# Designs tried in a protein design chat: VHH binders against p49116. Part 15

Target 1, 238 residues: p49116
Amino acid sequence: EGPLLSDTHVTFKLTMPSPMPEYLNVHYICESASRLLFLSMHWARSIPAFQALGQDCNTSLVRACWNELFTLGLAQCAQVMSLSTILAAIVNHLQNSIQEDKLSGDRIKQVMEHIWKLQEFCNSMAKLDIDGYEYAYLKAIVLFSPDHPGLTSTSQIEKFQEKAQMELQDYVQKTYSEDTYRLARILVRLPALRLMSSNITEELFFTGLIGNVSIDSIIPYILKMETAEYNGQITGAS

## First folded at step 5 (VHH)

Design s4 (framework vhh_brivekimig_d4)
Fold by ESMFold2-Fast, scan of step 5:
Structure s4 (fold): chain B 238 residues (1-238), chain A 120 residues (1-120)
Amino acid sequence: as target 1 above (238 residues)
Amino acid sequence: EVQLVESGGGVVQPGGSLRLSCAASGFTFSSYAMSWVRQAPGKGPEWVSSISGSGGYTLYADSVKGRFTISRDNSKNTLYLQMNSLRPEDTALYYCTKGLEWIRYESDYSSQGTLVTVSS
């Protein structure tokens, strides 16, 4: 009956691994990405509406949308992550692979197209100067997507998505009252998230830490993790 | 420091040909892959083609494969794009980029690009 999100859900603070290496490596990139993924899942778990749907529905929703949540998180945390530096390091490794003729041209093309889409998305969000409230509601809109296959409680999920859209509209209208088309400019960016391959995101950001285990397999584990264990993973503290 | 200067654009009829050039300075040209990227009016940037530092390896977007040829002359620090069988859909501002980076942030290399217009 109250707001879908509280002020607590607007706070989204990524703690980066320390120390930062002199040269970026796969381990640092993957640990940084894993912390963002864990933070994103912790954020979702803290929403009362999400909890009300039940464990099976929660798992199905996050498995369907983790790449969208992760990409929004990359855009929101781009500066604290130095995302441009991470992507430049990945591109440099691909350049070296082409020069050494180690990777197929088709594979390099697919990966570079993904990096292109990611950079374009993050740049567009930065250009729009998306604030913390807007990011929270955009994440809620993608989280409460009723159109994924195999979902139960689709009517309730749809109601939560509509509530997120309504609260975002109210916020934007009040905060950016002189910019009549701001909401439309923000919302038109969301379809691009579904065009980004979760498989390529997984390969770029997670293979160094998860080995042969898929993100799909790890999601139920993270969602069931106790608070103390969860905090240890996202902070790296003992 | 890094400078990229595109040239060779113009107006051409469908089925025509153009050759674009990119003069590079401020870095060791032969040590970097190079790319061509285009931006059509009212649309975002689209990657067109890339070439390895040695020139031994090339990549093309599906929309241009078989029609465009990327090449380079490392002795002249120059990148080329030979465009054949041009279509109205090829109308765009064409940019060269250092490396495989397909997205230009607001603070990128300040190159002006070269305009290609394909119209009957």
Scores: ipSAE 0.000, ipTM 0.118, lowest interface PAE 16.0, mean pLDDT 80

Design s5 (framework vhh_brivekimig_d4)
Fold by ESMFold2-Fast, scan of step 5:
Structure s5 (fold): chain B 238 residues (1-238), chain A 119 residues (1-119)
Amino acid sequence: as target 1 above (238 residues)
Amino acid sequence: EVQLVESGGGVVQPGGSLRLSCAASGFTFSSYAMSWVRQAPGKGPEWVSSISGSGGYTLYADSVKGRFTISRDNSKNTLYLQMNSLRPEDTALYYCAKGLSYLRFDDYSSQGTLVTVSS
């Protein structure tokens, strides 16, 4: 059998909406986040091992891990997104909301804790200087997680996760041969992804949707969209 | 160039039904999701429903679930919205849009079709 991921799966290029507005607004943040989400799901659906699990399993798997994939994508694309600027704008908005008694202090604290966890995660990944190959395999490890409740085909999912772990180990040992503990430092970052609430991520990055549409509801639709439809969404093509 | 032409709007009493149509041209219709978006007087746009390019997946706003049905005929490049059990709150200009719409900035280039629900 060939490798789990090909060179095409290492390439992860986010195209930002253009031009960037003078002031960050909910629509720009939502469009940027939506493009990253679409890129992440399109990345996952292009993996032959993922396709082999079948549509029902694919949908269940992505519903379980989309927040982890999205967060890894935020870390990987932090510079191109100017993520620190986006998060600063969100923090400023939340601080103004507490002064105006528009939100409960408990809710604001919960959201702020989420933002701090996200910032710490992204800073840790930047400090480790995670490369494109490492990000691709970390995303694969997260995607092929057999331990989410309600999953079927868990033995096959576990085999794909083990394959991702083996290929990551081989890559790190070859490429960073002088750094004996690099793989361990990378892998201990992953549990933090599961501490981040998907509901809070959705509130922070997807509030610009017209009407009340949840990410959970659009996942099966995104996974089945044609390439031309996907390209229209991410490039704004008419 | 993308062209979208809506029709089927009108005046109807509460509890009535209307069927909206959208004729599409200038792009490969079957390759794109299509959406219905409405705008009530003095309100911002509200996403109503979306359908995948193949027609295999549909999504509805909570306010219209069970009352509205989105469908498409790819052989005719036409999108439909069947509206049943209409309420005064459904009064709005209805726009046909290419793509998911709820994930994009306000990009309505068409005139829309007016639906008025009044007793």
Scores: ipSAE 0.012, ipTM 0.395, lowest interface PAE 8.4, mean pLDDT 83

Design s6 (framework vhh_brivekimig_d4)
Fold by ESMFold2-Fast, scan of step 5:
Structure s6 (fold): chain B 238 residues (1-238), chain A 121 residues (1-121)
Amino acid sequence: as target 1 above (238 residues)
Amino acid sequence: EVQLVESGGGVVQPGGSLRLSCAASGFTFSSYAMSWVRQAPGKGPEWVSSISGSGGYTLYADSVKGRFTISRDNSKNTLYLQMNSLRPEDTALYYCAKGFEYIRSLEFDYSSQGTLVTVSS
């Protein structure tokens, strides 16, 4: 069997919509997040193993794991997005809103806990200095998760996940031969992705969506888009 | 410079029909998804429908499914919205947008005119 991922699947280049505005606004954040989401789905769609599972399975897998893929993308593209600056500004805004009695304390606590989990995850990945190959395989492990409810072809999905794990192991052992525990430190970070609420991710990053549209509702459409349309969305060609 | 010019709006009775058009220029029309977005008086923008660059895939807001049909003519660089069984709540300024605007934020500048649809008794 050939490798699950090729060098082309390691490339993950986020193009930001414009220079960061003077003030954070929902449009800039939403456009940036939407580009990352499109890039993540285009990446998944380009994998031959993913294509082989068929359209219905592809849709079900991405609906189940988009938040995990998106979060890994945030960590990988944190520098390009200036994510730490965005999150710090959001935290400062929330703290000021608490002081002015403008928001519910329970809601603020829930959102702050999510931001803390996200910052901790991104910081952990940065401290481990996760490279492009490692991110590609971590995304593949997340994508080919056989344990989501309602999935068909779970045996085939599990084989692709195991293949991703084996290829990651081979890569890490050859590239970071002096760090015997690196793979274990990387893999133990993955369960944290499932503790992050997709609903709060939508509220933080996709509040600028127009109409009563959820990420789950748009996933089938994104997966059916032609490559030129994907590129247009992620580059924001005016 | 991307230019989008909407037309076809008007006043109709409930249950009536209208066909909106959007003339596009300044970009390779067939390479981009196109969307219709509306803004009712005193409300924020609402995504209505989108169509892929080839026309092979369409998507609709739940409020308009079965009543509205989006289409395009790539040879004429024109986007269409056929609106049937119109309701008073469909009253809005309708805007044509390049790309998948229900996924991305839509910024209206003061130069965007749109086309006004009024459904009145």
Scores: ipSAE 0.011, ipTM 0.416, lowest interface PAE 8.9, mean pLDDT 82

Design s7 (framework vhh_brivekimig_d4)
Fold by ESMFold2-Fast, scan of step 5:
Structure s7 (fold): chain B 238 residues (1-238), chain A 120 residues (1-120)
Amino acid sequence: as target 1 above (238 residues)
Amino acid sequence: EVQLVESGGGVVQPGGSLRLSCAASGFTFRSYAMSWVRQAPGKGPEWVSSISGSGDYTLYADSVKGRFTISRDNSKNTLYLQMNSLRPEDTALYYCTKGLEYIRFLSDYSSQGTLVTVSS
C-alpha cells in the first residue's frame, strides 16, 4: 500500500478575489468563502482512498464534515483571506443590529458565540504553528470519520482514518522530534470543530448565495463536477 | 468576452410547456457547467437547475423537480431548459449563467433574459 496522501495533497493555495473592496460586503465574503469551499471539495475528491469508497459513501462523508473541513481551511488560509478583518466587519454589523433591534438577541448571541469559537480555534492553530503537512492530515482525519450517522460501511473509513493518524504521527515524530507532546496538542483541537454549527457558518460566509441554496444541497453536484469546471469556479477564469 | 443570449420565453396557460435556449460564446462551452436562474416580479433571483460540462450530471431546485429538464448540445454551444406542467409561480425572467455563478452571488445579469408568463 502507498501513503494515504501524496505531496500534491499538501499544497493548498487559495486564490482570493481581487481587488479587496474598500468596505467589506456580503458578495466579497461569499466569493472568498465559496473559493475556499470549492478548493476543499477538490482537495477531498483528489484523494484515491476517498474515490475508492464510491459515490454514495464519499458524498455522505463530505455532507457530514464540510463545516469541519471549511473551518480547518479558514484557519490554514487565515492570513491570505485576512480572516480577522472579515470577522471584525461581521462583528461590527452585528453590534449595530443589536442597537437597532433588527435581529433577535438570542440569534445575535448564537452568531457571536460561533465567531468567538472560530477565533479561538484559529488562534490555537496559529499558536501551535501548524504546517501544511499537519493541516493535510488533520483534514484527512476529519474526512474519514466513521462515526457519522447513516454510514453503511464504516470499517474501510475507520481504516483510512487510522492510516491518516499513523502517517501524521510519523511526520510529527520525524519533523518535531524534540517536542514529545506536539501530536497530542494538535489532535485535542479537533473535537472543537464538531461544536460549531454548519447553519451559522452558512449565515456568516454564504449569505450571498442566491435562491436560498444550502451547502448540503450543492455538495453532491460539486463532487460530480469535472476538473476544468472546478478550476473555473475557483479562479473565476473563462 | 463571455456572451449568453436567452430565447424561447412567452405566454402560456397553466399546465403548458415551453423550451428555453441559451446561445453561448466567448469561452470553451463544453468545459463549464451551465445553470438556469429566474427572477420573479418583485423578488430576488432563484436558482432553477444546473448541468455539468459533459451533460452527465444534473441538479434541480425542489420547486421544479420532475417538471423541468436541463440539457445541452456542446456541438452547438447551446443550453436548454424544457419546462413542463407550468404553474403561475413559474412566471419570471429566465437567465442562463456560465458555471455555478448563481451560487457565487450573481445578482446582476449582463444578458436580457427571456420572459416566461404563466397565466390563466
Scores: ipSAE 0.000, ipTM 0.299, lowest interface PAE 11.4, mean pLDDT 82

Design s8 (framework vhh_brivekimig_d4)
Fold by ESMFold2-Fast, scan of step 5:
Structure s8 (fold): chain B 238 residues (1-238), chain A 120 residues (1-120)
Amino acid sequence: as target 1 above (238 residues)
Amino acid sequence: EVQLVESGGGVVQPGGSLRLSCAASGFTFSRYAMSWVRQAPGKGPEWVSSIRGSGGYTLYADSVKGRFTISRDNSKNTLYLQMNSLRPEDTALYYCTKGLEYIRFLSDYSSQGTLVTVSS
């Protein structure tokens, strides 16, 4: 039995590369994003329910939902990352690319729409003042999504998702007892995560990290990393 | 302090083979993934391959898949890259990096690399 998540799963501490350059560059953005991605995958690996599903299912789940987990992580760590500054730099670059005719107008429109959706999502989470427990449960709801194509063990995944939803409801009801509609306001934010393209996220944040391979290809590797190896990646130190 | 020393580069004809080595020190080698990165003249860095600390899991760039093989000998703290069926476009300085730190190979612990030239 027991709860789906423990207090250890609420802790989500991103260590940024230091120092922040005066002018943002691709390598700083990609290093920051990669640390968040690695932290998010390590978080998922630490959940006993996730471990119980087995290696193949774990890989399939994370491949299906990494963009949603990453986006929740961006919202949760927006202040630590100075995300608004990063997004402003990307927007400025895109505006200059339009003027220089370096990128197609249709592609720039798609990327700008993605950035605006991301900003709106992060702003909505900030306005709701989502706490660490709420983020942990929202990430669990996203992780244990039974409706992705190609998944096995979908009934067990659905039960873990329902458990995450129930524990979130219990937490919100007890902690924010005077705000009867808080849970509904939080949950209606989740569908927006599915509207954000993983391909555009990868292009914006991971161009410098992965080289010629996709995040989809690197996920099984990250999930199989040793603890010391993983810690070196997320802190940028030995 | 992390130290990485690459060797094994040279001049080779198209279709030839070379084996690169990277001697690592300053960290527990077997606990960390290792990667090979290359930089061709006038171009930015390109990730080539990575291998898990235990040696059981490997990844390759599409441009080298089927031609290059990454391996390691944890008893010797050494990383290898076996390069077969070499092409002129493989001409580059090759660097080894700790983990996926290829985005930081220009940092303080970055080495001189080893030069591979493929020409007739």
Scores: ipSAE 0.000, ipTM 0.231, lowest interface PAE 12.3, mean pLDDT 81

Design s9 (framework vhh_brivekimig_d4)
Fold by ESMFold2-Fast, scan of step 5:
Structure s9 (fold): chain B 238 residues (1-238), chain A 120 residues (1-120)
Amino acid sequence: as target 1 above (238 residues)
Amino acid sequence: EVQLVESGGGVVQPGGSLRLSCAASGFTFSSYYMSWVRQAPGKGPEWVSSISGSGGYTLYADSVKGRFTISRDNSKNTLYLQMNSLRPEDTALYYCTKGLEYIRFLSDYSSQGTLVTVSS
C-alpha cells in the first residue's frame, strides 16, 4: 500500500549518442529515439505495480501506450535531444521531398500535422514548466490506462491509474499551493497524446533502420532485456 | 575496450549456406543482447537478427525469417548466424553488434565485418 512511485522513478536521464554529426541524419535521429524508447520501457518495468500485473498484461499495456510514453519522453527530454533541431531537419527533408515529387502531398500533410501537434504539446509542457515529479506521474497515468481495446485486468489497471492521479494531485497541491488551477491545466494536456499517430511517430523517429520489425513487435523483447544490458543500451559505450 | 571480430563470410551460389561467427571481448558477453546487421553495396544498413543474453529470445527481419538462425555460445563469447537458402539479395557486408541497438550506425563498429557474396 505504499506510494505508486518512488524518488528513483522521478529520475529520467537520457544519454545521447556521441559525437553529434555536423548535419543531422536519419541514423542519428533513430539512435537517439531508440535510447529514449529503451529508457521509457525500463522506467515502466521498474514500477512494482507494473510488474504485479504479470507479463501478458504489462506487455499488452505497453504495446497500447508506447507512443504516449514516448511523446511524454520527447517533451521531458526536448532540451537534451535538441528536439527542435531534429524536427526542423525532418521538416526541411519533407519540403525538399515535395520539390522532388518523392512523397504524395496528402502524406506530407499528415506528417506535417503530426509535427505541429507534437511541437504544440512540447511547447505547452515547457510553458507550464512541468517538473520531474509531474512527468513521472503523467507517465504513470498514461501507462495504467484501462481503456485501450483488448486489455484484460482493467479493474486493477484502473486502480493503479487512480492511485497515480491521487499522488499527482497531492504533489501539485503541496508543491504549487498558490496555483489552484495548475493540476487542471496539466491534466487537460493529456488527451492530445491520443491524437498523435503511433505509425507517424515510427516513420519520423524510427524509419527503415528498425528493418521490417515494428515497434509493436520489438516491445516484448525490450521488456525482457537484462538490467545490465539495458544500462549498456541507454548509456552507450563511448 | 570492446572488440568484435566477424568471420565465416565467402562466395556461395543461390540456395547455398554459410555460418557466420563473431568473437566478442572486453565486456560481459552473456549480459547483452547481440545483433547481426548487414550493409549491401550502395545501400544503407539493415538489421538482420538479435538474440537475448541467455539465448531464450530471438528476433528476425521478415526478409530472413525461416532461412536464418541466430545463436550464441556464452562459454566461448561467440555469436553465430546460420544462413540457409541464400539469395542474391543477401549479398552484403555483415557486422555483429553489442546489444539490441540495430538502429546504430555501421560506422560505429570497430571491425571490418565479413563479406557474403551470393552469385550464380
Scores: ipSAE 0.000, ipTM 0.255, lowest interface PAE 12.0, mean pLDDT 82

Design t1 (framework vhh_enristomig)
Fold by ESMFold2-Fast, scan of step 5:
Structure t1 (fold): chain B 238 residues (1-238), chain A 121 residues (1-121)
Amino acid sequence: as target 1 above (238 residues)
Amino acid sequence: EVQLLESGGGEVQPGGSLRLSCAASGFTFSSNYISWYRQAPGKQREWVSTIYSGGTTNYAESVKGRFTISRDNAKNTLYLQMSSLRAEDTAVYYCARSLEYIKSFLSGDYWGQGTLVTVKP
């Protein structure tokens, strides 16, 4: 069979809401984060191996790993989205929630630790100068994780993850031939993604979602969106 | 289910004042933040102000000191008191519970119909 990923899977272009408001707010942050989430899920559903697993498996897989995909996307797009500025605005929003007596001291500590972990992860990826091909394969390794609870078809998922690992190794060995330890340095970054709470990510970036709507509840809908509908959501009308 | 209905727009002279209202139904108004946006002809929709459930407020730089957002939880109503109005404030004003994409993505009308404010010299 051919390669797991094609050149089309390397392209990952986030279009930000424009212009950036003078005062960042939960709506701008949520729109920016939602565009990245939509881009990440569109990326995943475009992979033939992913499609071959079937709708139910696709939904379960993305529900299990969306936070890891989203965090890799934040690292990859950190410059484009001015992530450091967004994180500062999130801290200000958190302060407003504290003033309204919505958070305990323990919760504040957990959220601040999460922000520090996110900043550390993004900085480590920047220092390693991870390229577009490496990001694509890291996302594939995360996407095809067979070890999440409740998954079916785990043998097939594991085979696709192994294929992603093999193709990443081949790429790194060819492109960075003189750096024999580059792959190891990259792969040891991945466990940090599992230390980041999806609930805290949702609170920080998706507070602008209305009602009692969770990321978990919208994933099946996004995965079923047609290309025209998807493009309308991530690019806007103008 | 979710409905937002703006009112109070009209024509006003530069330096004048106007109060906008947004009647909300179909969700627990008192526990949620709510925002005002505006859209001038041929321009993108612009955030104006947000008020949180506890009363904390934020404003766009262009309206800070001139506009005041407030809420009446007993009436499920959002207000925008506008003063020192300028020609540049001419726009359709919308109240919103979410981003534009959520209106089309998730069921329900999470943006209001809008109310037109015209500042005529």
Scores: ipSAE 0.000, ipTM 0.147, lowest interface PAE 12.6, mean pLDDT 80

Design t2 (framework vhh_8cml_1)
Fold by ESMFold2-Fast, scan of step 5:
Structure t2 (fold): chain B 238 residues (1-238), chain A 123 residues (1-123)
Amino acid sequence: as target 1 above (238 residues)
Amino acid sequence: EVQLVESGGGLVQPGGSLRLSCAASGRTFSDYAMGWFRQAPGQEREFVALISWSGGTTDYSDSAKGRFTISRDNAKNTVYLQMNSLKPEDTGVYFCAASLEYIKEFLTEYDYWGQGTQVTVSS
């Protein structure tokens, strides 16, 4: 009983490893992205409704939606990450690759389209001034998606998604009472998350993972981490 | 930092196959994205294939797609280019290259180059 999310689930604070280096490299990007991914997974596993679905369902849900959660996290933490600076640098290098004919046109197109979609998404969220409560409920809506292939307990997942949608509606209508169409403008942004390739996200942000480890393969282990172990990962603590 | 030595080039008939190897020396081979480039007489050096440091991502030029396969063995510090259905137009010096800038592995910036190996496709 009670709300799907508590006030503790609204708090979403990314701590960056250091000021952005002059030399932008995969290790800095990977550490920053890993912190965001770990924060996102810890956020998900702290939800009582998520815990109630059981370990196998939890793993399947996060495997299916990690790219959507990560992208929402990028949008929410864009200023802290200096995301626009990272993406601008990548776009500049794509232009240089086109001039030098060093990469296939199809791959350049795929990467450029991904970056464009990501920039558009983050810009739309910024323009809408999405707040912490709205981000928390949008993450809950994508987390509790009953329509991914291979899921069990789809009726229960759907009930939790509906609860997230109802609580978001109640919040927006109460907090932004003068903006009649705000909820519709927010919700229409969500389908774009599924058009972004998780493979391209993984390569742009997670190329520095040791041992050629995929995000899909580490998800079960992150979800099983003890709280102290998890805190060590997200803070880069000793 | 890294030294690259290509091998496996030679003379082959149209429709034939060759496997090129690039042996890397240096203790950081697994940190580098690796690429193959070629240069025909009087032409600019052109991209052929790319493989990321992990082997998880590969890219090919339009002329190489469906005919060539790039692979790597990090335990052996070697990158390979398997070339099938070779055409006279594939004739050239083939170079392997290594890039340390991982944010650019899809975008291809190469820091180290080999000396090249000659591939000649002729009857």
Scores: ipSAE 0.000, ipTM 0.201, lowest interface PAE 12.8, mean pLDDT 81

Design t3 (framework vhh_brivekimig_d4)
Fold by ESMFold2-Fast, scan of step 5:
Structure t3 (fold): chain B 238 residues (1-238), chain A 122 residues (1-122)
Amino acid sequence: as target 1 above (238 residues)
Amino acid sequence: EVQLVESGGGVVQPGGSLRLSCAASGFTFSSYAMSWVRQAPGKGPEWVSSISGSGGYTLYADSVKGRFTISRDNSKNTLYLQMNSLRPEDTALYYCAKGLEYIESFMRSDYSSQGTLVTVSS
């Protein structure tokens, strides 16, 4: 029973698409989000504990938590993505949709509330100055959530989550020894991830990728990709 | 702790120009995107423009494209909005916003700063 995560699992480097457009468009936003999603799936697949659960359990687990993993990835990569600029482009599109009566006021309110929650989450993580080790363990806690409906092997998933929590506690206590309450401040951020709608995330970030197909239906194919295919998706190379 | 102080507003004739400034303090300025938001009398807030932390990316509302230019000086913690070819419809109180805080302000109809008034009238 070695550690749940190794130093290699802490590395999380997003490569943004090029060329960089003068004005953000749906294609650029979608490609950027897709790269982050594939990077997040590749990260999960690299964890030996995750592999040990088996393909059916792995698929069910990621289907349940992809939005939480994606949102943590957005927070971690906010600067490299210029996330605030991407969200501003989405807001501009929503304002134009109101002006043209293309969306209902109720739907726009739901989307604006989602963007506000996302901004609040990313700001809270930035204010806490969450480091790469902390992000890796938070992702592991989210990934190994035993409480999603329809999961099998829930006792083993719970053990992996507890191991992630214990390793995070050990890391924080050693690295931030003078900040007695840091772990509590970090962990209290996690419940907010479950209040965010995966359907709204999908609409905002993935509309150009999926068309009429959901992220949920794509996940099994992403998880079964060969290493070369993962690298192709991340870098945009074939 | 976080402070944003807008300046540079005034009264101009249609077709005129103004340069707005926003002095930021209390946070790592270069690490955050910055935005300009305006609110016309009796109307809701309208997002105007945003710039990435590095200044490498800029976005504009369709109503101001080609007329307004957003820029920043990270060494001075200052955000700018150069406004050219001003129209009566540009008359508003202009607010500087840190990153995405303008979204929250839009939803709540409040702002952390006083803003700077721009009036375009003949």
Scores: ipSAE 0.000, ipTM 0.115, lowest interface PAE 16.7, mean pLDDT 80

Design t4 (framework vhh_ozoralizumab_d1)
Fold by ESMFold2-Fast, scan of step 5:
Structure t4 (fold): chain B 238 residues (1-238), chain A 121 residues (1-121)
Amino acid sequence: as target 1 above (238 residues)
Amino acid sequence: EVQLVESGGGLVQPGGSLRLSCAASGFTFSDYYMYWVRQAPGKGLEWVSEISTSGSTTKYPDSVKGRFTISRDNAKNTLYLQMNSLRPEDTAVYYCARGLDYIRQFLSDYRGQGTLVTVSS
């Protein structure tokens, strides 16, 4: 059949809340992260292959991989988000929490390790100069992961993942023909995404928006949003 | 800026009916999915109905399916919940919400007052 992704799926434009406040706060960070999450899920649901799997499978896939998609989105949009500034503000907040004995030292270590892993991942993607097509295919590879526990229809999911891998290979070989090992350098970065705890991502980026309701609980509702509602959430339209 | 004002709650006997209203202002009402959610005394939030932007698609949990009907009037910026065959377990404060704002509002100390529905003999 035709390609897994079209040029429409390469476009990934994050609209930030503006202006950035003089002093970063949890509300601004959560709003920025929520826009990226909505953009990532809207991107996924726009893929015909994804739609073909059906709503139950779609929900299960996104519940399993949303943190990987979100982290790839953070890397892709790091400059637009001023991600380094956001992470610095989070680190400052954590250090103040240590001083006031509001959080346990063990928990703070886990969160700091997560931030370090995130920074290293984003730095590696930046140094590799990953382009929009490469990001689109990497997101497709993590989306169509057949190896998550509890999934059904794993044979079709695996075929879509293999198609994503093949199309990424064809793209890289054509576009970066002089760099024989580029694809290998890109793919060895992907396992690091599964070292990122979804619980810690929720704590860092979604505090104040999601307290008694997890990302898992809202995923079905985000996936069934109409385009107008989605646009309202990502642009802050009134 | 964004305001949602619920009304129409009250005391009714089991088997009775009530119609709730939600007046929306400060945003383009017709661009958003709308929801009704409730909170019974001492319990968590429970989603009770969902309606698409045009009103063509509605969804309900099994607990209210066939008894409750959500509708909207985009010309009047108003959301409705028609509640029939009310049961004592329907006793709750009812809130309306815009899209995912139900998460923000209901996790916020500043969520709207809602409208109280008491089903008692």
Scores: ipSAE 0.005, ipTM 0.183, lowest interface PAE 11.2, mean pLDDT 81

